# VH-VL binders against o29789, part 2

Target 1, 134 residues: o29789
Amino acid sequence: MDEKTLAKMIEAVNKHMPEKTRSLAEMLKEKDPTIRAKDGNEYYIEKRELEFIAQHVDELDWPRFRIPVILEMNDIGGERVIYVRDKLHAEFIKRAFGFDRVLNGILTLYMYELPQIRRKLRTASQVIFRISLK

## First folded at step 21 (VH-VL)

Design S2
Fold by ESMFold2, fold request of step 22:
Structure S2 (fold): chain C 134 residues (1-134), chain A 121 residues (1-121), chain B 112 residues (1-112)
Amino acid sequence: as target 1 above (134 residues)
Amino acid sequence: QVQLVQSGAEVKKPGASVKVSCKASGYTFTSYWMNWVRQAPRQGLEWMGEIDPSDSYTDLNQKFKDRVTMTRDTSTSTVYMELSSLRSEDTAVYYCARDSFDWEDYYFDSWGQGTLVTVSS
Amino acid sequence: DIVMTQTPLSLSVTPGQPASISCRSSRSLLYNLGKTYFYWYLHKPGQPPQLLIYEVSNRASGVPDRFSGSGSGTDFTLKISRVEAEDVGVYYCMQSIHYPLTFGGGTKVEIK
């Protein structure tokens, strides 16, 4: 893959990233909550997914729990893992799904664990992608 | 060889309940969500809900939530759908359908043979 | 609920001639990573439904190349380049990102 093609792929992934995250507490109060992506589009977040998150997050943390839950996919030398860097996101995933593998302070998931999370958080989670160039 | 084998046809009276089974084989039962979809005569397909066999978590179509129960038995790799307070409008073929087990796509990649439930006075 | 509107309601097609089916969703089905959660199913007489096309345009395993899908966002099309007797049945579009999951009303394809 050349650098121009990789840059285009990263740019395509990044345009769907949230322009501004929103708190779980704020979004739970709305009937049809949305997140605005960097491409200017608003994407509906299914409220049932927010309610699922809320069931596994202490209510005192709802104001600072940011939506969407960020799942960072890393492709390091052909090996793919997922990092959950946000501490509240990581604690939520550990409570809701039982995944507890922490490496260097970062919750780390294997690819086979990703579908379980994504199926319950189809709209409330966002995958981002990192690839190492050499 | 993924197989989803459903229980046989049933004839019920209005007000009764029906429980349809779907026995899975050829894959890891607890790794794939199971869905129920029905089709009434001359009508389209209608999603009823889904169950995660690993922990019995369910998402039900609100249209049916008060009347439908989805359960599973991991020892027999079987999912059940029970519909109560049957009406003539519930006459349909009921299908179980397995999800795709993909982090990007959510479609039904395997279907049971269908179970005809007839509600007749 | 997301409404999936199919047209036409039915097609009667001379064998070997093309067919085209349209489906419109009431909301965009485009989500993260640029993925579109739109699918086509065929329900043949006496069989359970089967997947034809996943994510707008990808043929499922074993689906002949005479089937093709296209579209974006809210407007989608299924084409059969030449209809054969085995293609008879009801075609459904489906979306899977919004709850409840919903299907289109169906398009019946018959040989005339």
Scores: ipSAE 0.437, ipTM 0.799, lowest interface PAE 3.1, mean pLDDT 87

Design S3
Fold by ESMFold2, fold request of step 22:
Parts: sequence; C-alpha cells; structure tokens
Structure S3 (fold): chain C 134 residues (1-134), chain A 121 residues (1-121), chain B 112 residues (1-112)
Amino acid sequence: as target 1 above (134 residues)
Amino acid sequence: QVQLVQSGAEVKKPGASVKVSCKASGYTFTDYWMNWVRQAPRQGLEWMGEIDPSDSYTDLNQKFKDRVTMTRDTSTSTVYMELSSLRSEDTAVYYCARDSFDWEGYYFDSWGQGTLVTVSS
Amino acid sequence: DIVMTQTPLSLSVTPGQPASISCRSSRSLLYHLGKTYFYWYLHKPGQPPQLLIYEVSNRASGVPDRFSGSGSGTDFTLKISRVEAEDVGVYYCMQSIHYPLTFGGGTKVEIK
C-alpha cells in the first residue's frame, strides 16, 4: 500500500470513528438508535443488527458490549489481516460466525472473512486502520 | 464467468404458491448473498429480500415477510424464492441478483434473466 | 423505509444531446469510511437490470465514460454527456445501507 493512500485511509477512518461508543443494552431500548462520529454526524444503527448481536451475546454482558463492533485492519509483514481486540466482540464473532483463529492472544481474521461479517452488520460494525506509517 | 439461470415462466391461480429457482455458476456459491427483486407490469423495481447461502440466514422485506420463503441447496448451487397466497398484483417478473463480495459495497453485480409469474383466474 | 425520489419521471432526448437524472434520498446515505451506499441501475427493454454506477460515481465494468454520477449525502445526479440509442431504458437509483433496500421510482429515457 502506498504511503499517501494509507494516510488518506487513516484520515477517513479517524473522521468517522465514534466520538463515544454506546452499550448494546442502552441501544436496544431505543427505536432509532444512533452513534455520533468524530465529524459530528449521527449515523443510524439498524435495530435488527443490534438484535442479531443480542442473539449471540449473553444478556448479562449487554451493558458492557460496546457498539459498533470494531474490525481493525492491519498490515503485518506485508499481509493484510483483521484484528478483533475487544474480548466481547471476539466472543460474539466466534459464536455468530464460527471464526476462532487466535494469534498472539487476538482473534485474527483474513480479508475473505470480512464481507461475511459486514453483510450482517452493515451499520453495527466498523473497520478501522492501525498500521504504522513508517 | 458468473451466471445466474432462473426457472421458466409460470402461470398460477390466486391463492396458490410459486417457487422460482436461481442456479448459480462461475463462482463460490456460499461466498455471496443472493437477492430477489421483482417488477410488476408498468411498475418499478421492488426488493423482496436476501439470503446468505452459507447458513440460510434471510432478511425479508417486511411487506412480504409472511408470504415469502427463501431457501438454498448448496449441492446444486441453487437459491429458491417461494411466494404464497398469490394475488393478481403478484404478477411480475422476478429476478435473482447476486450481492457484491466487497466489505465496502452492497450492490447487485449480476442478475438472472428473470422469471415471469402470471397470476390469473 | 428510505424513500428515493427520482426526477424527472420520463425524458425524451434527441440523439447526441446530454441528459440529467436526479435522485434524492429521505436520509443521508453517507456511512462508514466515508462511503456512500448509492447506486444507479439501467433496465433496458428485454434485458435484466444492469449496474451502471456504484458508490455514487464509479462506473461499473463495461459502462461508457459518457455516464457520470455525482452527489453527496441525500442528493445525487446521473449525467449522460451524449445520449445514444443504446441508452434507452428505465434508470433506477438504489440505496443499500438501510433495510429494506429501496429503489427510486425510475426515469424512462427514450429517443425522440
């Protein structure tokens, strides 16, 4: 990936990252839940996607389950992989999709697995980038 | 080469059901969601729902929820759409359409040829 | 449901003349990574619908460069710089981030 292209992607992600995450429990109570991004825009989260998450997360964990589900794209040694660092997100992904590859303590996904998740979580998940620009 | 081949035209009576098939080839069937879109005479396009062929998860337009069933058969790479309790306004061309395999995009990149379903007494 | 409002409903164009079609969504279609989930399809007589433009402004494979898309948020435009006989059909806008997926009502383009 070219340095200029990577910088543009990081800038785009930073702009649209949530200003403040919200819990699954809180959002399930709302008719038209939203998340405010750092750019000040509010993005609607489809209630049905929250309900899909809830079906695969123990109810006792709903207050601690943060929305959106974060899918962190990294370039490691020239290979592109996705990390799911939040433990509740990782457990949810394992239960809902069957992905259970843990490398160095982090649930790790390949690029071809990403569309499967994004299709069911179009508004309730977000891809971010955390690669070094060196 | 991606190809979506649908079953032939059907004539049905009101109150009956119809099951339209869509056979996929030229790609990994379970990697792409399949959608159904219909067009009644002199009307626009209407999305009916989608199915994930990997696990049969469906998302149906609420307008049709209690009348539409979407299924798949991975051994034949075929998706089915069944519409029950047919009425004359269900007369339409029914299309299957493959969703993109793109984590940033949600659009239909391939369409079947269409299946005319005519509902008449 | 997200309402997609197209104008005009029909357009009769002299060959070689430019054409412009507008689509307005009832809610912003801008979402994650700054992506906008807005698309144009063409439904030619006797053929299934075909993708013309994805993500506002990107031409699908095989689409001539006389087609261009633009817009942001809620307001979008498809332009044909020089209409040809093969461009006849009904043009539909579509959004795909909210359920149900919805199309505009269509714009019929014909040659006069």
Scores: ipSAE 0.357, ipTM 0.774, lowest interface PAE 3.9, mean pLDDT 87
Fold by OpenDDE, fold request of step 22:
Formats: structure tokens, C-alpha cells, sequence
Structure S3 (fold): chain C 134 residues (1-134), chain A 121 residues (1-121), chain B 112 residues (1-112)
């Protein structure tokens, strides 16, 4: 992927970021939970995905677990990795999918590991992009 | 080129099981999710479930969750779908369908030729 | 489950004339990444289904430009500007954002 294409993707994805996250607890109480994005639109979150998350997160943490799960794609000199910076998200990913690689204190995924997560959490996860000029 | 070749037609009695195979070629087998879709006579397409590339996870339509098993054999690049406790309503053409490699969009870009399964007493 | 409703059930078209198929979903198919997980498939007689349109308006590889897809939210349309004999078959819409994945009931297109 060239720089221009990457930049375009970053802009496209970032403009659909949630305006504010919601707690897993409150969303589990709704029949048709939604997230409001920065573009002003409301997007449905699959209840089944939330239930899956709930099965792998302590009930006491449901109010603190924020939706969507953030998967940060970092491009450093053309090398891409995924950071899961949120601690509860990281613990969830570890428990649910078995990924436990930690680099510099951050749960780190390789690109080939991302599809499994995205397929399972197609609505409840969000990919964001970050470019590091290093 | 991508090819999905399914096993031949089956005739089964009610209560029996059927196992349909889908042999993949022309691409990296372990990079793609696989789906199963069926079509009963004079009806539309119905999604049955999916299996991940590593044969570690399946997601099934709740309608079939107690009767369907999906598996993969990496050594032969083959996906299997087994349906048990067959009923007359299970008479249909069964298709394997490969998921796209677009992680932000999920559609079926390649299909097997279909396998007719007939359930009759 | 998300219900996909197609209209009409069948369509008989004179070659060279346009055709239009509608698909409505019981729930919005817009994903928060800005994508809409909505697709059109064509099931020709004696062949497996084949992808026609992906993400509402993108033609799959090899699909002629006489095919076009449009729509948003819950209302989608497939148009054929000039129907040809090779376009005969059953057209299906599909959503893949919510489980279970679901198809429309199909629209049979025939030539007069």
C-alpha cells in the first residue's frame, strides 16, 4: 500500500470514529444498541458480539468496558502492527483469542492475527490508524 | 485461478448424516474463511455457517447449531460440512463459498459448484 | 434476524430494455467504518451463485458496466441498463454485517 492510499484510508476510517464510547453494561440492556459516530450517524452494534465480549469479561468490569474495542493499526516505516492500548480490551483479546504478545507494555498483534478478531467482532471493534514518523 | 470443487450428490434417509466436502485450490487455503450456503427447492439462499482459516473457530446459524459441524483439513485444502439428524426439509443444494480477503467487507467471492443432498424415506 | 425483502419476485424483460430490482433490509446495514455490508449475487441456471455487486455499488471483476448498484441504509437497488440474454437468472441481495448472514428471497429475471 502506497502512502497516498494509506492516507486516504486513515481519513476515511477516522471520520467514522465514535463520538463517544459506550459501556458494555449499558449496551447489553438494549435490544438494538447503537454507537453515534463523529459524523453524526448512529451505527448498530451486533448484540451477539456484545454477548460474546461479556462472556470473556468479568461482570464487574462491564460498566468500565468501553465499546467499540479499539484496534490501532500502526505503520512505522512501512511495518504494520496492531496495538491494543486499552487494558480491558487487551485482557479481553488475550482471554478470547489467546493473543498475549506485549511490546513496550502494549498488547501487540501482527496483521495476520487481525482477521480473526475483526471477523468475530465486525461491529463491536474499530480499526484506527496511526502513522509513526520513525 | 480459484477453484472450489465439492463432493458428489447424496441420497439419505431421515435421521441419517451427510458430510459434504469442498476442495480448494488456486490460492492460499489458510488465508480465507469458508462459508456454507444452501438452497432448498424453489427457495432462496440460506447461510449455514462459517469456519476460520485455522480450523479453530466456527460460527453457525442458530437454526443448525445442534446439527452442523464444520471442519478443515489443511493437508488436503479441504473443508467439510456435516449435517446430522437429516430431515426432508434438508433436501437442498449445498454450496461452499469463500469469504473475501477484505477484512472490512465480507462477501463471497468464490463458490463451489454445489452438492445436491436429497433426504427421503 | 435481518429480513431482506426483494421486489419484484419475477421480472420479464425485452432484450435491450432496462430492469430494476429493489431490496429492503429490516435494519440499517451501515457499518461505523463507513462501509455498507450489502451485496448482489446472480444465480444463473446450472451454475453456482456469483458475486455481482459488493458494498452497494462496486461491480465485481468481469461484471459489465450495464449493471449498477445504489442505495443506503435500508433501501437498495440493482439496475441493468440494457438486459441481455446472459443476464437471465435469479438475483439475490445479501447482508453480512449482522449474524446470521441473510439473503433476500430472490428476483427471477427472464427474457420475453
Amino acid sequence: as target 1 above (134 residues)
Amino acid sequence: QVQLVQSGAEVKKPGASVKVSCKASGYTFTDYWMNWVRQAPRQGLEWMGEIDPSDSYTDLNQKFKDRVTMTRDTSTSTVYMELSSLRSEDTAVYYCARDSFDWEGYYFDSWGQGTLVTVSS
Amino acid sequence: DIVMTQTPLSLSVTPGQPASISCRSSRSLLYHLGKTYFYWYLHKPGQPPQLLIYEVSNRASGVPDRFSGSGSGTDFTLKISRVEAEDVGVYYCMQSIHYPLTFGGGTKVEIK
Scores: ipSAE 0.088, ipTM 0.747, lowest interface PAE 2.3, mean pLDDT 90
Fold by ESMFold2, fold request of step 22:
Structure S3 (fold): chain C 134 residues (1-134), chain A 121 residues (1-121), chain B 112 residues (1-112)
Amino acid sequence: as target 1 above (134 residues)
Amino acid sequence: QVQLVQSGAEVKKPGASVKVSCKASGYTFTDYWMNWVRQAPRQGLEWMGEIDPSDSYTDLNQKFKDRVTMTRDTSTSTVYMELSSLRSEDTAVYYCARDSFDWEGYYFDSWGQGTLVTVSS
Amino acid sequence: DIVMTQTPLSLSVTPGQPASISCRSSRSLLYHLGKTYFYWYLHKPGQPPQLLIYEVSNRASGVPDRFSGSGSGTDFTLKISRVEAEDVGVYYCMQSIHYPLTFGGGTKVEIK
C-alpha cells in the first residue's frame, strides 16, 4: 500500500475522532452533553446511553472513563474485526454485552457483534477505521 | 420472506390493558431489534419503543415508560407490547416494525399489518 | 425530543408532474463516518408504512428511481420526478440517532 493511500485513509479515520474527549462523570452532570469532533462539528451524546454505560462501570472509574466508546475497525488480510483498545471500554463491553475474546491483549469483536453494541450506544460509541500494519 | 403478523383488533375500556403480539418469520428473530409505532386517527406516526429480542433489553419512549411493557418469546419468535391504564387517546393502529441489521443505521425495513386498538366507554 | 418539521402538510399533484417534500430536524442528524440518520417512509392507504429512502438518498429495495432524496444535517428533501397514482399516501420523514425516534408530521400526497 503506498504512503499517499495510507495517509488518506488515516485522514478519513481521524476526522470523526473527538478533538477532546470528556469523562463519563462530567457528562452525566449535563442536561444535553456534547462532544466536539476534529471536523469542527458538535455531536450530542444521548444522556440515557451515558446512564447505560454508568450501570456497567464502577463508580470509581467514572472520572477516567472517556466518551465516546471507541470501536476500531481493522481489515486484517481481508477479514474485518473490531478492536477495543481502551482498557475501561473493553471492561465495560465485557460486562454489558458479555464479549470476552482477547487476542494479543486486545478485546476483539467480530462484525456480527457490532450491531449489538451500536444499537445500545448510538451516540456514545464511535467506530473508527484503521489499517493494521503487517 | 420476512413477515411480521400481528394479533387482531381489540376493543377496550378506559383503564384496561391491551397486549398486542407480533410474530416474526423469514429471518433470525434474535438478530433484529423490534419496534412499536402507533398512529392515532388522522395523526402522524409515534415511536413507542424498541426491544432487543436476544436479551429482552428495551428502550422506551419516556412518554409511555410507566404504561408500556415490551416482552418477547424466542420459542415462538413473537414480540409483545402491553399498554396499561388505557385512555381514549390511546385509540390507534399499533404497528410492529423490524429494525435494520445495519450497524450504521436504525431504520424500519419491515412492518406488521397493524392492530387497531379502540378505547371506548 | 428532536422535532422533525415537514412541509407542506398536503400536496395535490397532477399525474405525471413532479412533487417535492421538505423536512427539517431541530438537531443535526450527521454522525460518525459522515453518516446521516435520516429516512423517508410512505404510508399508502390500507397498507402499513413502508421504507422509501434510507440514509438521506438511498432507495429501498423495489423503490422506483423517480424517487430521490437529498439534504444535509438538518435540511432534507424528497422529490418525485413524475407522480403516479400508486404514489398516493402520506410521506413521513424520520430520524433515528436521538432518543426518542421521531417522525415528521406527514405530507399527504394526492392526485387531482
Scores: ipSAE 0.323, ipTM 0.755, lowest interface PAE 4.2, mean pLDDT 86
Fold by OpenDDE, look of step 21:
Structure S3 (fold): chain C 134 residues (1-134), chain A 121 residues (1-121), chain B 112 residues (1-112)
Amino acid sequence: as target 1 above (134 residues)
Amino acid sequence: QVQLVQSGAEVKKPGASVKVSCKASGYTFTDYWMNWVRQAPRQGLEWMGEIDPSDSYTDLNQKFKDRVTMTRDTSTSTVYMELSSLRSEDTAVYYCARDSFDWEGYYFDSWGQGTLVTVSS
Amino acid sequence: DIVMTQTPLSLSVTPGQPASISCRSSRSLLYHLGKTYFYWYLHKPGQPPQLLIYEVSNRASGVPDRFSGSGSGTDFTLKISRVEAEDVGVYYCMQSIHYPLTFGGGTKVEIK
């Protein structure tokens, strides 16, 4: 992927990011739960995906578990990796998918591992891009 | 090259079961989801369900949830779709279709040649 | 379920002339990363369906450039700039972001 394409993707991802995340608990109570993005669009979240998440998250944490699950794409030393920064998200990913690689205190996925998560969470997860200025 | 070769045509009575096979070759079998799509005469395409690469999870169209079973055999690189309690309305050409490996693309990039299943008294 | 509505149901085209097919979804298919989970397939007589366009406007491998896809949100269009005999078949749109996956009703393209 060239730099121009990457920049376009980053821009696209940024505008489609949620304006405000919602709790798993709240969304499970709705028939047709949605998330509003920064661009003003409203995205429907598949109830089945939320139920899947709920199966791997303690009920006591449902009010604290934020939707969507954020998968942050980063370029580190020329390699692309995915960070799962949120602790509850990380625990969920570990329980649901068995990924437990931690780098610098952050659950880290390789690109080839990403499809397993995205396939199950087409709507309830989002990939975002972070540009490191350091 | 990617090839999906399905089993031959079937003729069944109402109430019977049919099991269609889809043998895959030319790619890493265990990396791709497989789908089943059917087309009844003079009708459009209808998605039946999907099975994950590890044969541990299926996602079925609710229309068929009580009658369809999807399985995989890694040793033979074959996917199976079994439809029970057959009805005349199940008369159709059944296709296996490989899902793309793109994590942001969920589409069918390869198809089997189709299997005609005829249900008649 | 997401309803995919195609128009027209059938189209008869003189060879060399353009064709246009419309597909409308009952819900927006645009999600994160700007991806729109919308696709076009062609089902030629005696053959299995084949992918034509993925994600609205990307031609699949081997698909001639006379095919083009466009659209956004809920409205999509497939265009054939110059219809050839080999383009005869039934065209289907599909969405894959919501379960169950759903197809349009199909558009039959014939040559005059």
Scores: ipSAE 0.732, ipTM 0.905, lowest interface PAE 0.8, mean pLDDT 92
Fold by OpenDDE, fold request of step 22:
Structure S3 (fold): chain C 134 residues (1-134), chain A 121 residues (1-121), chain B 112 residues (1-112)
Amino acid sequence: as target 1 above (134 residues)
Amino acid sequence: QVQLVQSGAEVKKPGASVKVSCKASGYTFTDYWMNWVRQAPRQGLEWMGEIDPSDSYTDLNQKFKDRVTMTRDTSTSTVYMELSSLRSEDTAVYYCARDSFDWEGYYFDSWGQGTLVTVSS
Amino acid sequence: DIVMTQTPLSLSVTPGQPASISCRSSRSLLYHLGKTYFYWYLHKPGQPPQLLIYEVSNRASGVPDRFSGSGSGTDFTLKISRVEAEDVGVYYCMQSIHYPLTFGGGTKVEIK
């Protein structure tokens, strides 16, 4: 990914980030669930994606599992990695995709691993960009 | 360099099954999803379904959910689409299409040459 | 399902003249990161379909600059500034953000 593309993504992320997350349990009850972004737009979440998530999350945790799944892109000392900070998201990703690398107590993905998640969760996951000074 | 080569034309009777193959080359087979799209005579393109790189997941158009099976063989870099309970309406050219993911969306960047399946009594 | 509506159904164009094709989606195709999951394909006679435009306005590799795509949200347009004989075929729009993936009905472009 070149610098120009990254810059565009960062700008776009600020616009399309969720205003408020919703619970998996709540959204599974809806035929056409949506989330509202900061830009005021509503985005439909694919039911099939929610069902996929539900298959890998204990039913007792459905009320606590927040949508969208947040994939945080971090630039740490020039190295780009993906943090999955939410513990339930991390457990889900571990179960669903087999990623279990933990750095500094946070599930960490390499950039080349990100496409596997994004391809499956087109709407139910979001990539956000953060600059880490660590 | 990416090539998708499909099996030859098929002629089937109603009620029969057909299995079309799509052999991939020129890229890492296990990194890309594969799709099947068909075109009936005088009609448009219709998406049938997709299969993931690991052959562990398929997502099918509901229209074909009960009649279509997609599989892939990594040893031969070949994807298969089997359509059962054939009807005359299934007469069409069937295409395999590679699904590209490059942070710019999900689209079909490579297509097979197509396989004509004719269903007639 | 997301309905993709193309207009017109067919075009007969004199070589060298421009052409315009419209596609409307029943739902916005704009999603996260500002990406719009909208594409144009060209299906030439005797050939498989081929990608023409991706992400609304980006020409695929090898696509001449006489082709251009525009639009946003639910309304999209493909323009050919100067139609050539090799441009004959059926053009399809497609969305890929929602399942099932859906194509427009197609627009047949012919030469007068």
Scores: ipSAE 0.803, ipTM 0.913, lowest interface PAE 0.7, mean pLDDT 93

Design S3
Fold by ESMFold2, fold request of step 22:
Structure S3 (fold): chain C 134 residues (1-134), chain A 121 residues (1-121), chain B 112 residues (1-112)
Amino acid sequence: as target 1 above (134 residues)
Amino acid sequence: QVQLVQSGAEVKKPGASVKVSCKASGYTFTDYWMNWVRQAPRQGLEWMGEIDPSDSYTDLNQKFKDRVTMTRDTSTSTVYMELSSLRSEDTAVYYCARDSFDWEGYYFDSWGQGTLVTVSS
Amino acid sequence: DIVMTQTPLSLSVTPGQPASISCRSSRSLLYHLGKTYFYWYLHKPGQPPQLLIYEVSNRASGVPDRFSGSGSGTDFTLKISRVEAEDVGVYYCMQSIHYPLTFGGGTKVEIK
C-alpha cells in the first residue's frame, strides 16, 4: 500500500466512524436500525446481521454489546493484522467463527480471516485503523 | 484459471424438482462464496441466493426461500441448487457465479456457462 | 429489498457514437471506508454475464477504456465513449451490500 492510498483510507475511516455506538438489544427492537457516522450520514444495519450476532451472544449481554463490531487493522513488523479489543466482540468472534488466537491479551486475526467475518457482517462490523502515535 | 462447469439442460413438468450442479476448478473452492442467478426469457437477472462452501452457510432470496436448497460437496468442489415445486415461470437459464475473494468486494468475478431449465407439461 | 432503477430501458446507437446508462438505488450504497458496493455487468447474446466495472469506476480486467463508470451514493452512470458492434447486449447494474443482492432491470444496447 503506498502512502497516498493509505492516507485516503485513514481519512475515510475517520469520516465514516460512528458518532456513537448503539446496543444490540436496542437495535434488535427496531425495524430499520441505523448508525449515524461522523460524516453525518445514516448507515442502515441489516437486521439479519444483528440476529446472527444475537445467536452467538448471551442474551444477558445484549444490552452491553455495542454495534458495530470493531475490527482494528494494525501494521506490526511489516505484517498487517486485525485486533479485536472489545471483550464482548472477541467472545462473539470466537463463538461464531472459531478464531481464538490471543497475542498480548488481544484477539488477533490475520488478513485472510477478515473476509470470513466481513461477509457475514457487511453492515454490522467496522474496520478501523490505528492512526498516528501521539 | 478459474472454471465453473454446470450440469446440462433439463426439461421438467410442473410440480417436479430440479437439481443443478456447478463444479469449480482452478482455485481454492472453500475460499469463495458461490451464488445462483437466473434469467427467464426476455427478463432480467435475478439473484437466488448464496452459499459459503467452507461451512454450508446459506443466504437465500426470500422469494425462493421455501423452494430452494443450496448444498455443496467439498470432495468434488461442486455446489448444487435444487428448486422444488416447479412452475412454468421457473423456465430460465440458471447460472452459478463465484463471489470475489476480497474483504471489501462482493461481486461476481466468474460465471458458469448456464443451465437451461424448461418447465412444461 | 433495494430497488435498482436503470434508464433508459433500451438504446439504439449508431456505431462510433457515445452511450450513457443511468442507475439509481433506493438506498445509499456508500459504506465504511468510503466503499460503494455498486457494479456494472454486460450480458452479451449467447454468453454468461461479464463484469465490466467494480466499485463504481474501476474497469475489470480486459475491459477497454472507452467504458467508464461514475457516481456516488445513489446515482451512478456508465458511459461508452464510442459504441462498437461487440458492445451489443444488456447492461445491468448491481448492488451487493444489502440482502437480497439486486440487479437493475437492464438496458439493452443495440446497433442502429
Scores: ipSAE 0.351, ipTM 0.769, lowest interface PAE 3.9, mean pLDDT 87

